# VHH binders against Probable sulfurtransferase: the designs that were tried, part 4

Target 1, 337 residues: Probable sulfurtransferase, of Methanocaldococcus jannaschii (q57909)
Amino acid sequence: MVEINLRELKKYANPFFLTIRKDKILVNNKRMARLSRTKMDKIEEEFGIPVIYSKTYEYVSTKVGRFINKHKIIAPRDIVIVGLSGGKDSLLLLHLLEVYRRKYGIKLIAVTVDVNIGGIRPWKEDTEGVKLIKHHCEMLNVPHIILKNDLDVVELSEILTKHSKGMEFSPCFSCSVIKRHLLGKLAKEIAENENIPYEKVKLAYGHNLDDNSDTILANIFKGERLKFMRPLTRFKYNEVDYQSFKIPLEECIIIRPMLPILERDIIKALEECGIEYYKDKDMCPYSRDRGDSVRRRCHEILEKLEEEIPNIREMVVSSALKTVEYYSKNPYGEDNL

## First folded at step 14 (VHH; from q7 with K56R)

Design r7
Fold by ESMFold2, look of step 14:
Structure r7 (fold): chain B 337 residues (1-337), chain A 121 residues (1-121)
Amino acid sequence: as target 1 above (337 residues)
Amino acid sequence: EVQLVESGGGLVKPGGSLRLSCAASGITLDYYTAAWFRQAPGKEREFVSAITLTDRTYYADSVKGRFTISRDNAKNSLYLQMNSLRAEDTAVYYCAATPIYRESWTEYQYWGQGTLVTVSS
């Protein structure tokens, strides 16, 4: 496998707008990269790899770029940790962030958490799923770490369910606790060993527009507070109590650069660019297909509504954000209804 | 294929100097923590020095003040300048890389074959 020489590539295109892999180059913005059909042909001839232009990848990349700028999600020389499951969201996120190594001088680290799920370990190092993850990291020239945890998240969630006042906890809840515990501990360790502020080490999650809009609608149907995902969240130190022991959650910064992106556009971009990925249900027995019935119903409702109102998911998120902002500034507002 | 290739080892008298080099291919060394380890006969591999993602440097107490780690991103290479060498510095020196700073050799992902440094009269 060959290393792409950026000096030679710069003769043809602006690499601030190209995702660079050892086996192909993806076009994040054709105009800003200064690419033409003839330049794409010359790159392919000189480097011996294809240059892939996907209108969907360009659309997603541009929208994420604007979102990062608007919310100041990434700062120059940040260290960004990307959790990789081999699924569509995390793999696209990794590709979209690769360009920021050049644009902002960030350091990019991919991490897979090898979780014990009822004795099943979908992210065990020698699985085909992890081999795919390592292949993508090798092609993108991104360092990859596997963090192992032996605590069975099925048993952990059973402990929480038995000792809660009627609350049911799925294994997915304890899986998220374990992942946040390990990633948060890693982020703190990196900040300390690099002697940089904790806020310079950020955990990047691949949450998308479907995830956010589904969450908002599900909370409405459950009669709960309107919870929504933010582009950047500061978490304080906390602990989750499993009775005989506690799992610490270190303070950390979580970023979600793909929040404005529809799931179908993520899939389409990856497929048009020829980037293989695994579905969560093929790797995890407790995937979204087996989850909360209210959340699943909300997903189906929004899918149906999109047929008539194409931007409905954006409108759901926008309305929630505007409403929370308005009432937080005007708790005793005027009666204009 | 990732390769780390050390050079610069040899025989030197106590008090002398050597400069070790490690040329990397298949990875961009600047994206990793890069380190030197050493192994003396009959002993376990031990940490010598590391340069981290933000170019922070670490040294084992036994070499601090005598050894200097550096890297040259243009050459994709790691260096170890060893001054005031002592008999106890005799070992095979290894270049290694891993995503984040670690002192345990078992946590490094890429290794060179090693270069022998002998310090004797």
Scores: ipSAE 0.802, ipTM 0.916, lowest interface PAE 0.8, mean pLDDT 89
Fold by OpenDDE, look of step 14:
Structure r7 (fold): chain B 337 residues (1-337), chain A 121 residues (1-121)
Amino acid sequence: as target 1 above (337 residues)
Amino acid sequence: EVQLVESGGGLVKPGGSLRLSCAASGITLDYYTAAWFRQAPGKEREFVSAITLTDRTYYADSVKGRFTISRDNAKNSLYLQMNSLRAEDTAVYYCAATPIYRESWTEYQYWGQGTLVTVSS
């Protein structure tokens, strides 16, 4: 499979609105790509690969694009590291960000973290999951790195739980710590290698609307401060204390381009585009089904409510954002009611 | 399939110049750190030069000031201009690519077959 010549492709369509793979082209925006059926056919004939149009992919692409622009989460010439797990979220994210190589001249790197989960290594290099990941990276012509860590996240979480005052830490927490540690370290290294500010190296996470709304509701149910994910977050240096050792978390920028996207639309987009992905339950034994019980319940509640209230998740997020905005402007909580 | 194909090697006298080329296919070099390595007979492969994601360049101390690495994105090619060549520069030169800059050859993902450079009077 030969890499598509962009000069040649430009004769038919605007590549800023196409996701280009070696095996297919996905249409991010048909109108903006200046595509017609005739042009699509010509592209297929000339390059020998299918042009795939998905209404859902276009919808998601457009929404993500607007989101990126609105919040300015990607800038020209940024180096973007995508945490690539092989799941639906990370894979869609990778595809959607591909166009920004052309739009903004970003450098895109896919990074898979080989996490030790109770001795299970779902992302070991020779696994089917990693093969799939590699395949997608190859097709997208995206550099791929696998970062390995031998620390068992189950054990780590047990340590935290043991030394906490009444808090239970899930393996997922430690997994997130390990990922943040390794990706942050890599980002720092890249910044140093390139002699650029650390702000120019961004970590892209595939968190979606469901994740965010679940988190918000879970915090409410726990009686905790409202926590929600932001499009762009600057994380300061920190350390996680595991008693006998600490895990350093380097300063970094995390972006979440898919925060406004429903999980169902992510799935639909990938399926319509014929992009194979692994289900979370197949990759991680502590996936949503075994995660935080409160969070899981929140997910179920919101999922059920979506049947009656289609935008319930958006409303949850909106409520949180409006609340923060209100109290930031009104610290005394003045109310007319 | 990813291929890196080196060319431009040959016999040159001390003080002479050569330009090595590396043509890439299957990957876009601009998306990677690209580098030159060399291996002399009986010696380990050693780092020569690299051009990074943002076109930052690195050179081994032994070649600094004499060699220049460059990349042509349109041609998807990597180059090494070698000036003031010395006998100790005699080696097989390899083109390589990796996602991020590394000086260790063990960390590079893609390799060419190499081109021989011989500096002799």
Scores: ipSAE 0.893, ipTM 0.954, lowest interface PAE 0.5, mean pLDDT 93
Fold by OpenDDE, fold request of step 20:
Structure r7 (fold): chain B 337 residues (1-337), chain A 121 residues (1-121)
Amino acid sequence: as target 1 above (337 residues)
Amino acid sequence: EVQLVESGGGLVKPGGSLRLSCAASGITLDYYTAAWFRQAPGKEREFVSAITLTDRTYYADSVKGRFTISRDNAKNSLYLQMNSLRAEDTAVYYCAATPIYRESWTEYQYWGQGTLVTVSS
């Protein structure tokens, strides 16, 4: 399959509003792409690939685009590293960011972290999941890197738990540490190689609205301080102490373009577009569905409440944000009433 | 399928010049770091030059000031202008691509078949 010639494509549509694959074109915004049924047919005839319109994909694309603009989380000529697990979230994220290669002139790189989870390696290079990831990267014409780490995140978390004062660390925590370690290191390397500020190299995570609201509620249920994800987070250098060794975490910028998007819309968008994704939740024994019982219960509660209150997850996030904002300005909690 | 096809190799006298070309298909070189490597008979493959994601260039010390790497995005091609050639520049030259800059040949994902450059009086 040959790459689509953009000069030729521009005769029919605005490529700034199309996700371009070797095997199909997805419409991010039909109006802005200047597409009609006739034009879509012409594109299909000319290039020999289908043009796919999904109402949900357009909705998500538009919402993410607004979110990116509102929070200025991507700038022109940024280098964006997408943490690509092959799951629905990261895969959709990769697709949605593809247009910014044209819009903002970004360099897009997909990076899969091969994490050792109790001896299970869901992202081993020869697995079906990784094959699928590679396929999508190929179709999107996105460079793909696999970063390998042999440290068992289950063992790592056991070490942390053993040396903690009553805190239990899940394997998911160490998984996140390993990912940040490797991706942060890579980002730093890229910044150095390109002789650009580290702020120009951004790590893009596929966290969504469900993830954020679940996290908020879970922390509440655990009696912990409110924790929520931000559209853009600057992380300072840090080290995680595993007693016999420390894992360095380089300073980095993490962006979350899909933070306002519901998981259901992510799934629907991918399905409508005919994009196959890896169900990594089935492979990780500590996934939301299998690992953290509190987080799982929070997800279930919010899912049920969504039937009665459609925007309940947005409300949870809003409440958390407003609370933090309020107390940042009013540290003593002084009210007039 | 990704293909990198080198051309421009040949016989040249010491002090002469040669321009190598690498035509890429299946990938867009502008999205990668592109590099030239060379391998002389009986020697290991060695780094010659690279052009990165942001068009930053790197050169081996042995070729610095003599060789120039460039990329044409419209043609999806990589070039190596070699001036002031020396006998020690004799080698098979390979075009390669990787997502990010690396100096080690083992870390490159895509390779051409190579083109022979012979510098002899």
Scores: ipSAE 0.893, ipTM 0.955, lowest interface PAE 0.5, mean pLDDT 93
Fold by ESMFold2, fold request of step 20:
Structure r7 (fold): chain B 337 residues (1-337), chain A 121 residues (1-121)
Amino acid sequence: as target 1 above (337 residues)
Amino acid sequence: EVQLVESGGGLVKPGGSLRLSCAASGITLDYYTAAWFRQAPGKEREFVSAITLTDRTYYADSVKGRFTISRDNAKNSLYLQMNSLRAEDTAVYYCAATPIYRESWTEYQYWGQGTLVTVSS
């Protein structure tokens, strides 16, 4: 494969609106890239790789771009770490962020956490899943790091469950603790070694609209405080106590650029662009389908409602946000009904 | 396939200068931390210098003030200007790259074949 020379590519199109892989070019916005059928043909001829135009990929790219701008999710010269599991969300996120290396001069680093789950290591370096991840990182020219953890997250969650007041902790909880610990530690180290502000190193997560709406509905059904995911969140230092030791969770900034994107559009964009991915349940024995039963039921309920009300997930999120804003501004109860 | 190709090594007298070059293909050096290591006969590879993701530079104490690391993103190349050379600088010099700043050679993902620098009278 021939390396894509940006100087030569600029003769045909604006690369701020192209996701560039060694094996193909994806069109993020055909109009803004100034592409025509003729120019696409010339690019394919000169570089020997296809130029793929997908309406769904363009839709998702454009919507994420507006979302990033609206919420100031990414700033020029940020260093962005993408947690990469080989699943649909993280792989699409990586492709969508690739263009920001040109748009904003960001540095992009992909990280896979090799977690011990009851003796099973789905992200061990030699697995087919990690080979797929490395392939995508190679094609996108994105540096990739594997962070290994030997602590068994099943055993860790058993420790927490045994020493709690009737709370049960799934292995997924300790898995998230390990990932947050390792990624947060990495982000802090990068900021220190690069001598840049802590705020310039961001952890990017592939949470989508389904995730956010499911979480909101699940909290309503549980009678819990209404929690929802934000585009950018500053997490404070914390620790998780495993009795004989504590696992520190460094302060970090988490960004979620894909929050406005439906899961079905993520899948459709990847398939139309010919980007292979793994389902989470194929790689992890404690995947979404075997998790919290209330959240799983909420996911199913919203799926069925979408057939009748296509924007229901957006309305669930919008209602939660409007309600929080309204009551924050009207604490003394003056209604305008 | 990723390749790092060093050049510019040779024989030089004490007090002299050399400029090492490393041309990269298959990766974009600007996306990585790029570094020079060296290995004298019978010794372990040791860190010489690195240039990081944001162009911050690091130097081993033994070379500070004498060596200067730089890179040219347009040429996808890394350089090491070596001045005031000493006999103890005699080694095979290696170009290397890794995603983030590291001083241990075991944490670098890509390596060149090396170029010999000999400092003697």
Scores: ipSAE 0.804, ipTM 0.919, lowest interface PAE 0.8, mean pLDDT 89

Design r7
Fold by OpenDDE, fold request of step 20:
Order: sequence, then structure tokens, then C-alpha cells
Structure r7 (fold): chain B 337 residues (1-337), chain A 121 residues (1-121)
Amino acid sequence: as target 1 above (337 residues)
Amino acid sequence: EVQLVESGGGLVKPGGSLRLSCAASGITLDYYTAAWFRQAPGKEREFVSAITLTDRTYYADSVKGRFTISRDNAKNSLYLQMNSLRAEDTAVYYCAATPIYRESWTEYQYWGQGTLVTVSS
């Protein structure tokens, strides 16, 4: 499969609104791409690959684009590292960010972290999951790196739990730590190699609206302060203490371009576009579908409520944001009513 | 399939100049760090020069001031302008690409077949 010649493609459509793969072209915005059925047919004839239009992909693409612009989470010539797990969220994220190579001149790098989960390595290089990941990276013409770590996140979390004052740490926590550690280290290295500020190298995570609303509700149910994810977060240097050693977490910027997108729409977009992905349950034994956590239960509650209230997750997030805004301005809760 | 194809090698006298080219297919060089390595007979492969994701350039001390690396995105090609050539520059020169800058040849993902440069009186 040959790379699509952009000069030739420009004769038919605006590539700023197309996701370009070696095996197919996805339409991010039909109108902005200046596409007609006739033009689509011509493209297919000229390049020998299908042009795929999905209403859901267009919707998601547009919403993500607006979100990126609104919050300025990507800037021209940024280096963007996508944490690519092969799941629906990270794969869609990778596809949606591809157009920004043309729009903003970003450098896009896909990074898979080979995490040891109780001796299971779902992202080992020889696995079917990683093969699929490599395939997508190849089709998208995106550089791909696999970062290996032998530390068992189950054991790590056990250490944390053992030495905590009544807190329980899940393997997922240590998994997040390992990912943050390795991706942060890589980002720092890139910044140094390129002699650019660390702020120019951004880690992109595939967190979505479901993730955010679940998190908010879970914290409420635990009686904890509200916690929610932000479009762009600057993380300071930190260390996680595992007693016999510490894991350093370098300063970094994490962006979440799909934060306003429902998981349902992510799945639908990928399916309509014919993009194969692995379900979480197939990759990680501690996936949401297999775990028994407050977070999972919150997810189920919100799913049920969505049947009656379609925008319930948006309302949950909105409530959290408004709360923070209100008390930041009114620390004593002063009101005229 | 990714392919890197070097050209421009040949015989040149000391003090002479050569320009090496590397044509890439299957990948876009602009999305990678691209580099030149060389290997002389009986010696290990050594780093010569690299151009990074943001077009920053690196050079081995032995070639600084004499060699210039450049990339043409439109042609998806890498170049090495070699001036003031010396006998010790005699080697097979390889084009390589990797996602991020590395000095070690073992970390480069893609390689060309190489082109021979001979500097002799």
C-alpha cells in the first residue's frame, strides 16, 4: 500500500478535513472537505482506496475539533505523543489527531506501553493486540514506539496497599503510574533532543465523557472531594514510593481531546469506519467490565439514566465545573437567595 | 513496505566533495528522525549525522564543519553534502530512520542498503 499523494488529493478535496490512511480515507467533515459523491468516486478511482463517510465520525471529529480549539490544547508544531493501547479510545484519538499533522504541522507519535499485569503482558510485541496496533500505525503512517517495563503492577499496588493507612490501591493505579513514568520520561527526552520546552511535547490520553462522569460520581459516592479530568493538565514532578524504590514522574502536559465524547459515539464511529479495535476485556484483566469497583457501578447507573436523560453525563460534568467555579469566586458560599 | 534507497556514492580525491541522497518510500521522513551512518571495512558502524523531528541537526565530531545533512519533504528524501573529504571518510554510508533521535544505531527502525564512498588519491 502506497502513501496518498497530497498534491493529487488536493485536486479533489481539502485534506485538512480528511483522515488519511493507506487503505482508506475517512471524512472528518464532508462540507469542509468539499466532497461530493462524484468527487468521492473520483478519489476512489484515482487512488484505489475507499472513501468512508460516517455521520458519527463526522460528528465526533467536529466536536473534538471545537474542543481542541476552545481549550487550545494543541498548538502549531507541537509534538504529540498518543498513548496507544489498542482500545477504542486510544485508536479513535490517534485517527482524530492525524489531520493536525496537516492543520497545525504537529509531529504525531504513537506509544504503546508494555505493562506487566500479574505476569500477563497484553502489549508484548508478539501479541495479536500489538500487531493490530502496528497495523493501524502503519496505515496511518504514524511512527510507533513500544516501551517495555517488567515491573508487575499488581505487586506494586500490593506494596502501596500494605504500607498505606487503610487505603487500597488497585493494579490500575500502578498501571497508570508506570504509563505516566515511561511516557513522561520519553517526552522529556524528546524535549531535550529537540531543544524545545517540555510544554511543546504533549501526552495525549483517550479519556472520554464516560470516564470523566464516572470519576465524578465515584468520588461523590466515596464522600471525597470532586475530582474530574481537565482538557489540559500540567503535571509537576513527583515520585511514587514503593518502599524499596521510587518511580519518578517527570513534569509533563497531558491533553484529553475526547473528553466531551460519549463512549457510545466512540464505538459507533469506529464501527462505521471499519476500524478494528480490541475491547478492554480482551486486553486487560482489570478492565472496567471485569472489575468490581465503585467506578464500574457508577458507570452502570449513568448508563441506565441515559435512557431517560440523554445528556446526563454532560450534566454531571457541568455540575462539577460550575461548582469549582462558584467556590473559587465565593469561598464562603455567599448567595443572595 | 518501507524502503530507503541511498545513492551518490563513488570515488573522489582527497579534498573533493560528494552529495549523498536517500529516497524514502512507505514512510514520510519528515515524521521521523533521519540519520546517516557509515561503516568502514573492519570497523563498527558509526553515527555521522541526524536531522530530528524539528529539523535540528546533529553531527559527529569527525565531520563537523565538513558535512551537512538536509531533508526535502516534497521529495521525501534525505541528503548528505560532504565537503573536504578525507581518506578516513571512506566507508559505506547508510540512511536510517527512527521515531525519535537516538545516537545508537541499534535503535533505528529502518535502514537502507548503503552506498560506497571511496576517498583516494
Scores: ipSAE 0.891, ipTM 0.954, lowest interface PAE 0.5, mean pLDDT 93
Fold by ESMFold2, fold request of step 20:
Structure r7 (fold): chain B 337 residues (1-337), chain A 121 residues (1-121)
Amino acid sequence: as target 1 above (337 residues)
Amino acid sequence: EVQLVESGGGLVKPGGSLRLSCAASGITLDYYTAAWFRQAPGKEREFVSAITLTDRTYYADSVKGRFTISRDNAKNSLYLQMNSLRAEDTAVYYCAATPIYRESWTEYQYWGQGTLVTVSS
């Protein structure tokens, strides 16, 4: 396959609105890319690869673009680390961010964490899932790192459960701790070695609207402090105590550019663009299908409500955000609770 | 397929200069940390210089002030300007690329085949 020459591509379209792969070009915004049917044909002739227009990919791309601009999620020349599991969310996120290399001059690094889950390693380098991830990174010309961790997250969570006051910790908790540890450590190392401020190195997560709305509803039903996923979150240094040792969680900035995007639109965009993603979650015995019962129930409740109220998930998130904004501006004496 | 192709090696007298080039295809060097390593006969491969994601440069102590790394993104090429060459600089020089800054050769993902530099009277 021929590497796309941006100088030649610019003769036909604005590449600030094209996701560029070695095997195809995806249209992020047809009008802003200045594309016509004639120009798409000429690009296909010149470069020998298809130009794919998906209305869903365009919709998702523009919505994410507006979301990034509104919340200042990404700044020029940021270094963005994308965690890749091979699943739908992270792969779409990678494709949507690729265009920001040209638009904002960002650097993208894809990272897969090879986690030990009771002796099972779903992201071991020779798995079909990781082969798929490497293929997409090659097509998008994105550097890819595999970070390996040998600590068994099943055993780690058993340590926490045994030494807790009746709290049970699933392996998924320690899996998230290991991922945060390795990604945060990497982000700190990059900032130091590049001699740039820590806020210029951001961890990008593929959390979507379903994830955020499920989290809000689950916290409400559990009677816990209302928590929601923010477009950009600064995490302070922390540690998780496993008794004989502690796992440091470095200070880092996490961004979530896909928060306004429904899961079904993620799937549809990938399928319409012919982007294969890994669906086999059964290699992990602790997949989300076996997770928190309250959260699973909330997901089901919102699915049912969506049948009658298509924007219900957006309204759940919007209410939480408006509430935080209101109290932040009126912290004292204006609301009769 | 990714290819890194070095050129510019040869025989040079002590105190002389050489400019090594590395042409990349299959990857965009601007997206990677790019580096030069060298391997003298009977020795392990050692770090020489790197240019990082933000164009920060690193040099081994033995070459600081004498070598200059640079990158030409329009040509997708990496360069090493070597001045004030010494007999100890005699080695096969390798172009390499990896996602982030590393000094250990075992952490680099892409390698050229090398170009020989001989510094001799």
Scores: ipSAE 0.787, ipTM 0.914, lowest interface PAE 1.0, mean pLDDT 89

## First folded at step 15 (VHH; from r7 with T98N)

Design t2
Fold by OpenDDE, look of step 17:
Structure t2 (fold): chain B 337 residues (1-337), chain A 121 residues (1-121)
Amino acid sequence: as target 1 above (337 residues)
Amino acid sequence: EVQLVESGGGLVKPGGSLRLSCAASGITLDYYTAAWFRQAPGKEREFVSAITLTDRTYYADSVKGRFTISRDNAKNSLYLQMNSLRAEDTAVYYCAANPIYRESWTEYQYWGQGTLVTVSS
């Protein structure tokens, strides 16, 4: 399969609003792409690949685009490292970010972390999941890196739990630490190699609205301070102490372009576009269905509430943000009522 | 399938010049770090030059000032201009690509078949 010639494609459509794969073209915005049915047919005829229009993909694309612009989370010539697990979130994220190669001239790199989970390695190179990931990267013409780590995240979590004062650490936490460690290290290496500021190398995570609202509610239920994910976060250097050793976490920038997107819309978009994704839940023994009970319960509660209040997750996030804003300006709790 | 095809090798006299080309297919070189390596008979493959994601260039000390690496995105090709060639430059030259810059040849993801450069009087 040959890469689509952009010069030729420009005769028919604006590529800034198309996701370009070797096997198909996805429409991010039909109007802005200047596409008609006739033009779509011509593209298909000329390039021999289908042009796929999904109303949901367009919706998601537009919302993400606005979000990116509003929060300025991507800048021209950024190097963006996408944590690619093969799941629905990371895969959609990769597709949505592809257009920014043209829009902002970014360099896009997909990175899969091969994590050891109690001896299970869902992202081992020879697995079907990784094959699927590689396929998508190939079709999107995105460089792909696999980072391997042999440390067992289950054991790591046990260590943390053992030495904590009553806190239980899930393997998912250690998994996140390992991912952050390896991706941060890579980002630093790239920044050094390219002689650019570390802020120009961004880690892109596929966290979505469900993830954020679940997190917020879970912390409330635990009686903890409100915690929510931000569109762009600067992380300082840190270390995670595992007693006999420490895992360094390099300073980095993490961006989350899909924070405003519902999980259901992510799934629908991928399905409508015919994009096969890996069901992480099936491979990771500590997936959401098997992980933190409080978080799971929060997810279920919010899912149920969505039936009555369609925008309940957005409201949860909005409430949290407004609360933080209010108290930042009113630290002494002065109120007129 | 990803292919890197080198060309431009040949016999040249000391002090002469050659231009190597590498045509890529299946990947866009602009999205990768592209590099030249060389292997002389009985020696290990060694780094010659690289052009990175942001078009930063690296050169081995042995070729610095004599060789120039460049990339043509429109042609999806990599070049190596070799000037002031020396007998010690005799080797098979390989084109390589990797998502990020590395100095070690073992870390590059894609390779060409190589082109022979012989510098002899």
Scores: ipSAE 0.904, ipTM 0.960, lowest interface PAE 0.5, mean pLDDT 93
Fold by ESMFold2, look of step 17:
Structure t2 (fold): chain B 337 residues (1-337), chain A 121 residues (1-121)
Amino acid sequence: as target 1 above (337 residues)
Amino acid sequence: EVQLVESGGGLVKPGGSLRLSCAASGITLDYYTAAWFRQAPGKEREFVSAITLTDRTYYADSVKGRFTISRDNAKNSLYLQMNSLRAEDTAVYYCAANPIYRESWTEYQYWGQGTLVTVSS
């Protein structure tokens, strides 16, 4: 009954460019929403909630929108599953995708995976983090599912390490396996029960520009093949062998709409819009700041370089992508040494 | 606060018809799978029908061809048209919603309080 009536809202603004919450409205693009100060005032008076204009949220929303269109990340009437940890990336992603319910008629489902980490369950339903997630999903009117896994990811990674001829597997690796297993299984089940093509159900991840540039730099420093995150990736079926059982990883489509967005802009957008979030280290004992890894060192290097070269992370990603494209076209040609 | 409110129950003779309605508030039914379940005295709740995220419909075998589920997004309402009613259809009928399709009643997140349907001569 206190829900925002879209027909009444349309009298003042184009809702294709508004993120709509029960407690506030965020402006994704002021010009395209056809908003003026007068119209914002009228919306606030009629609906009794604030209309928040943040230049950073508008910048991020616009950049993600162009990125989605350029790479065909989301198509009309897709079903999009967003994994929520309560952290900044996934929460901003959820807000940015909410508008696509109106733009493209998508269905949006938020999913939190309740993982067992050495007997600790940071995403158990009654935790403060999950209460925050549920609050945001309620405000955005987005259905929320908690998927529970009882297998201890610490023990699972110990099994892999024991049988791996010297490779070590952190609990984070098995955590990612469990999450991919549960989300992939859900996506397949949805496609089957809705009788729609597999490609119409997509797993949305909140990976950002910092994540991608860190990954590229880390692989360079390790002397390994350049691996980087793509806007849209099709993963084929696979299994992870834990000796006494196997964990299937179903085929799935993963999308990463926030790849062009800097972490600092994510934080600034959330803060300017008054959107509360939890930091990863507050939720998980194995977060990135509990040790020194090559990836963490690369993150710190790029942070320092950003002080003098603000676009350094974009340049790292751009160089890798341009190089791959160039050599794909000229695999046997002569080139610079 | 999410509320699902059923209406349209009552007494009917075998072979008769009833139309159940479920008005939703606090959620948008179009974003959920919406379903009807029923419970006869001394029995567990059983699946009757569902309409999914893409408007695909499911029916329990016992009601196929006799019941029709539909949804009106403008009114945020779910309906169940029940034709050719039988004595075994006597039950309390519940409206339910869940993010995805499920047959098990234990997996649905939101429930109405129910409306009684009695089919007797």
Scores: ipSAE 0.823, ipTM 0.926, lowest interface PAE 0.7, mean pLDDT 89

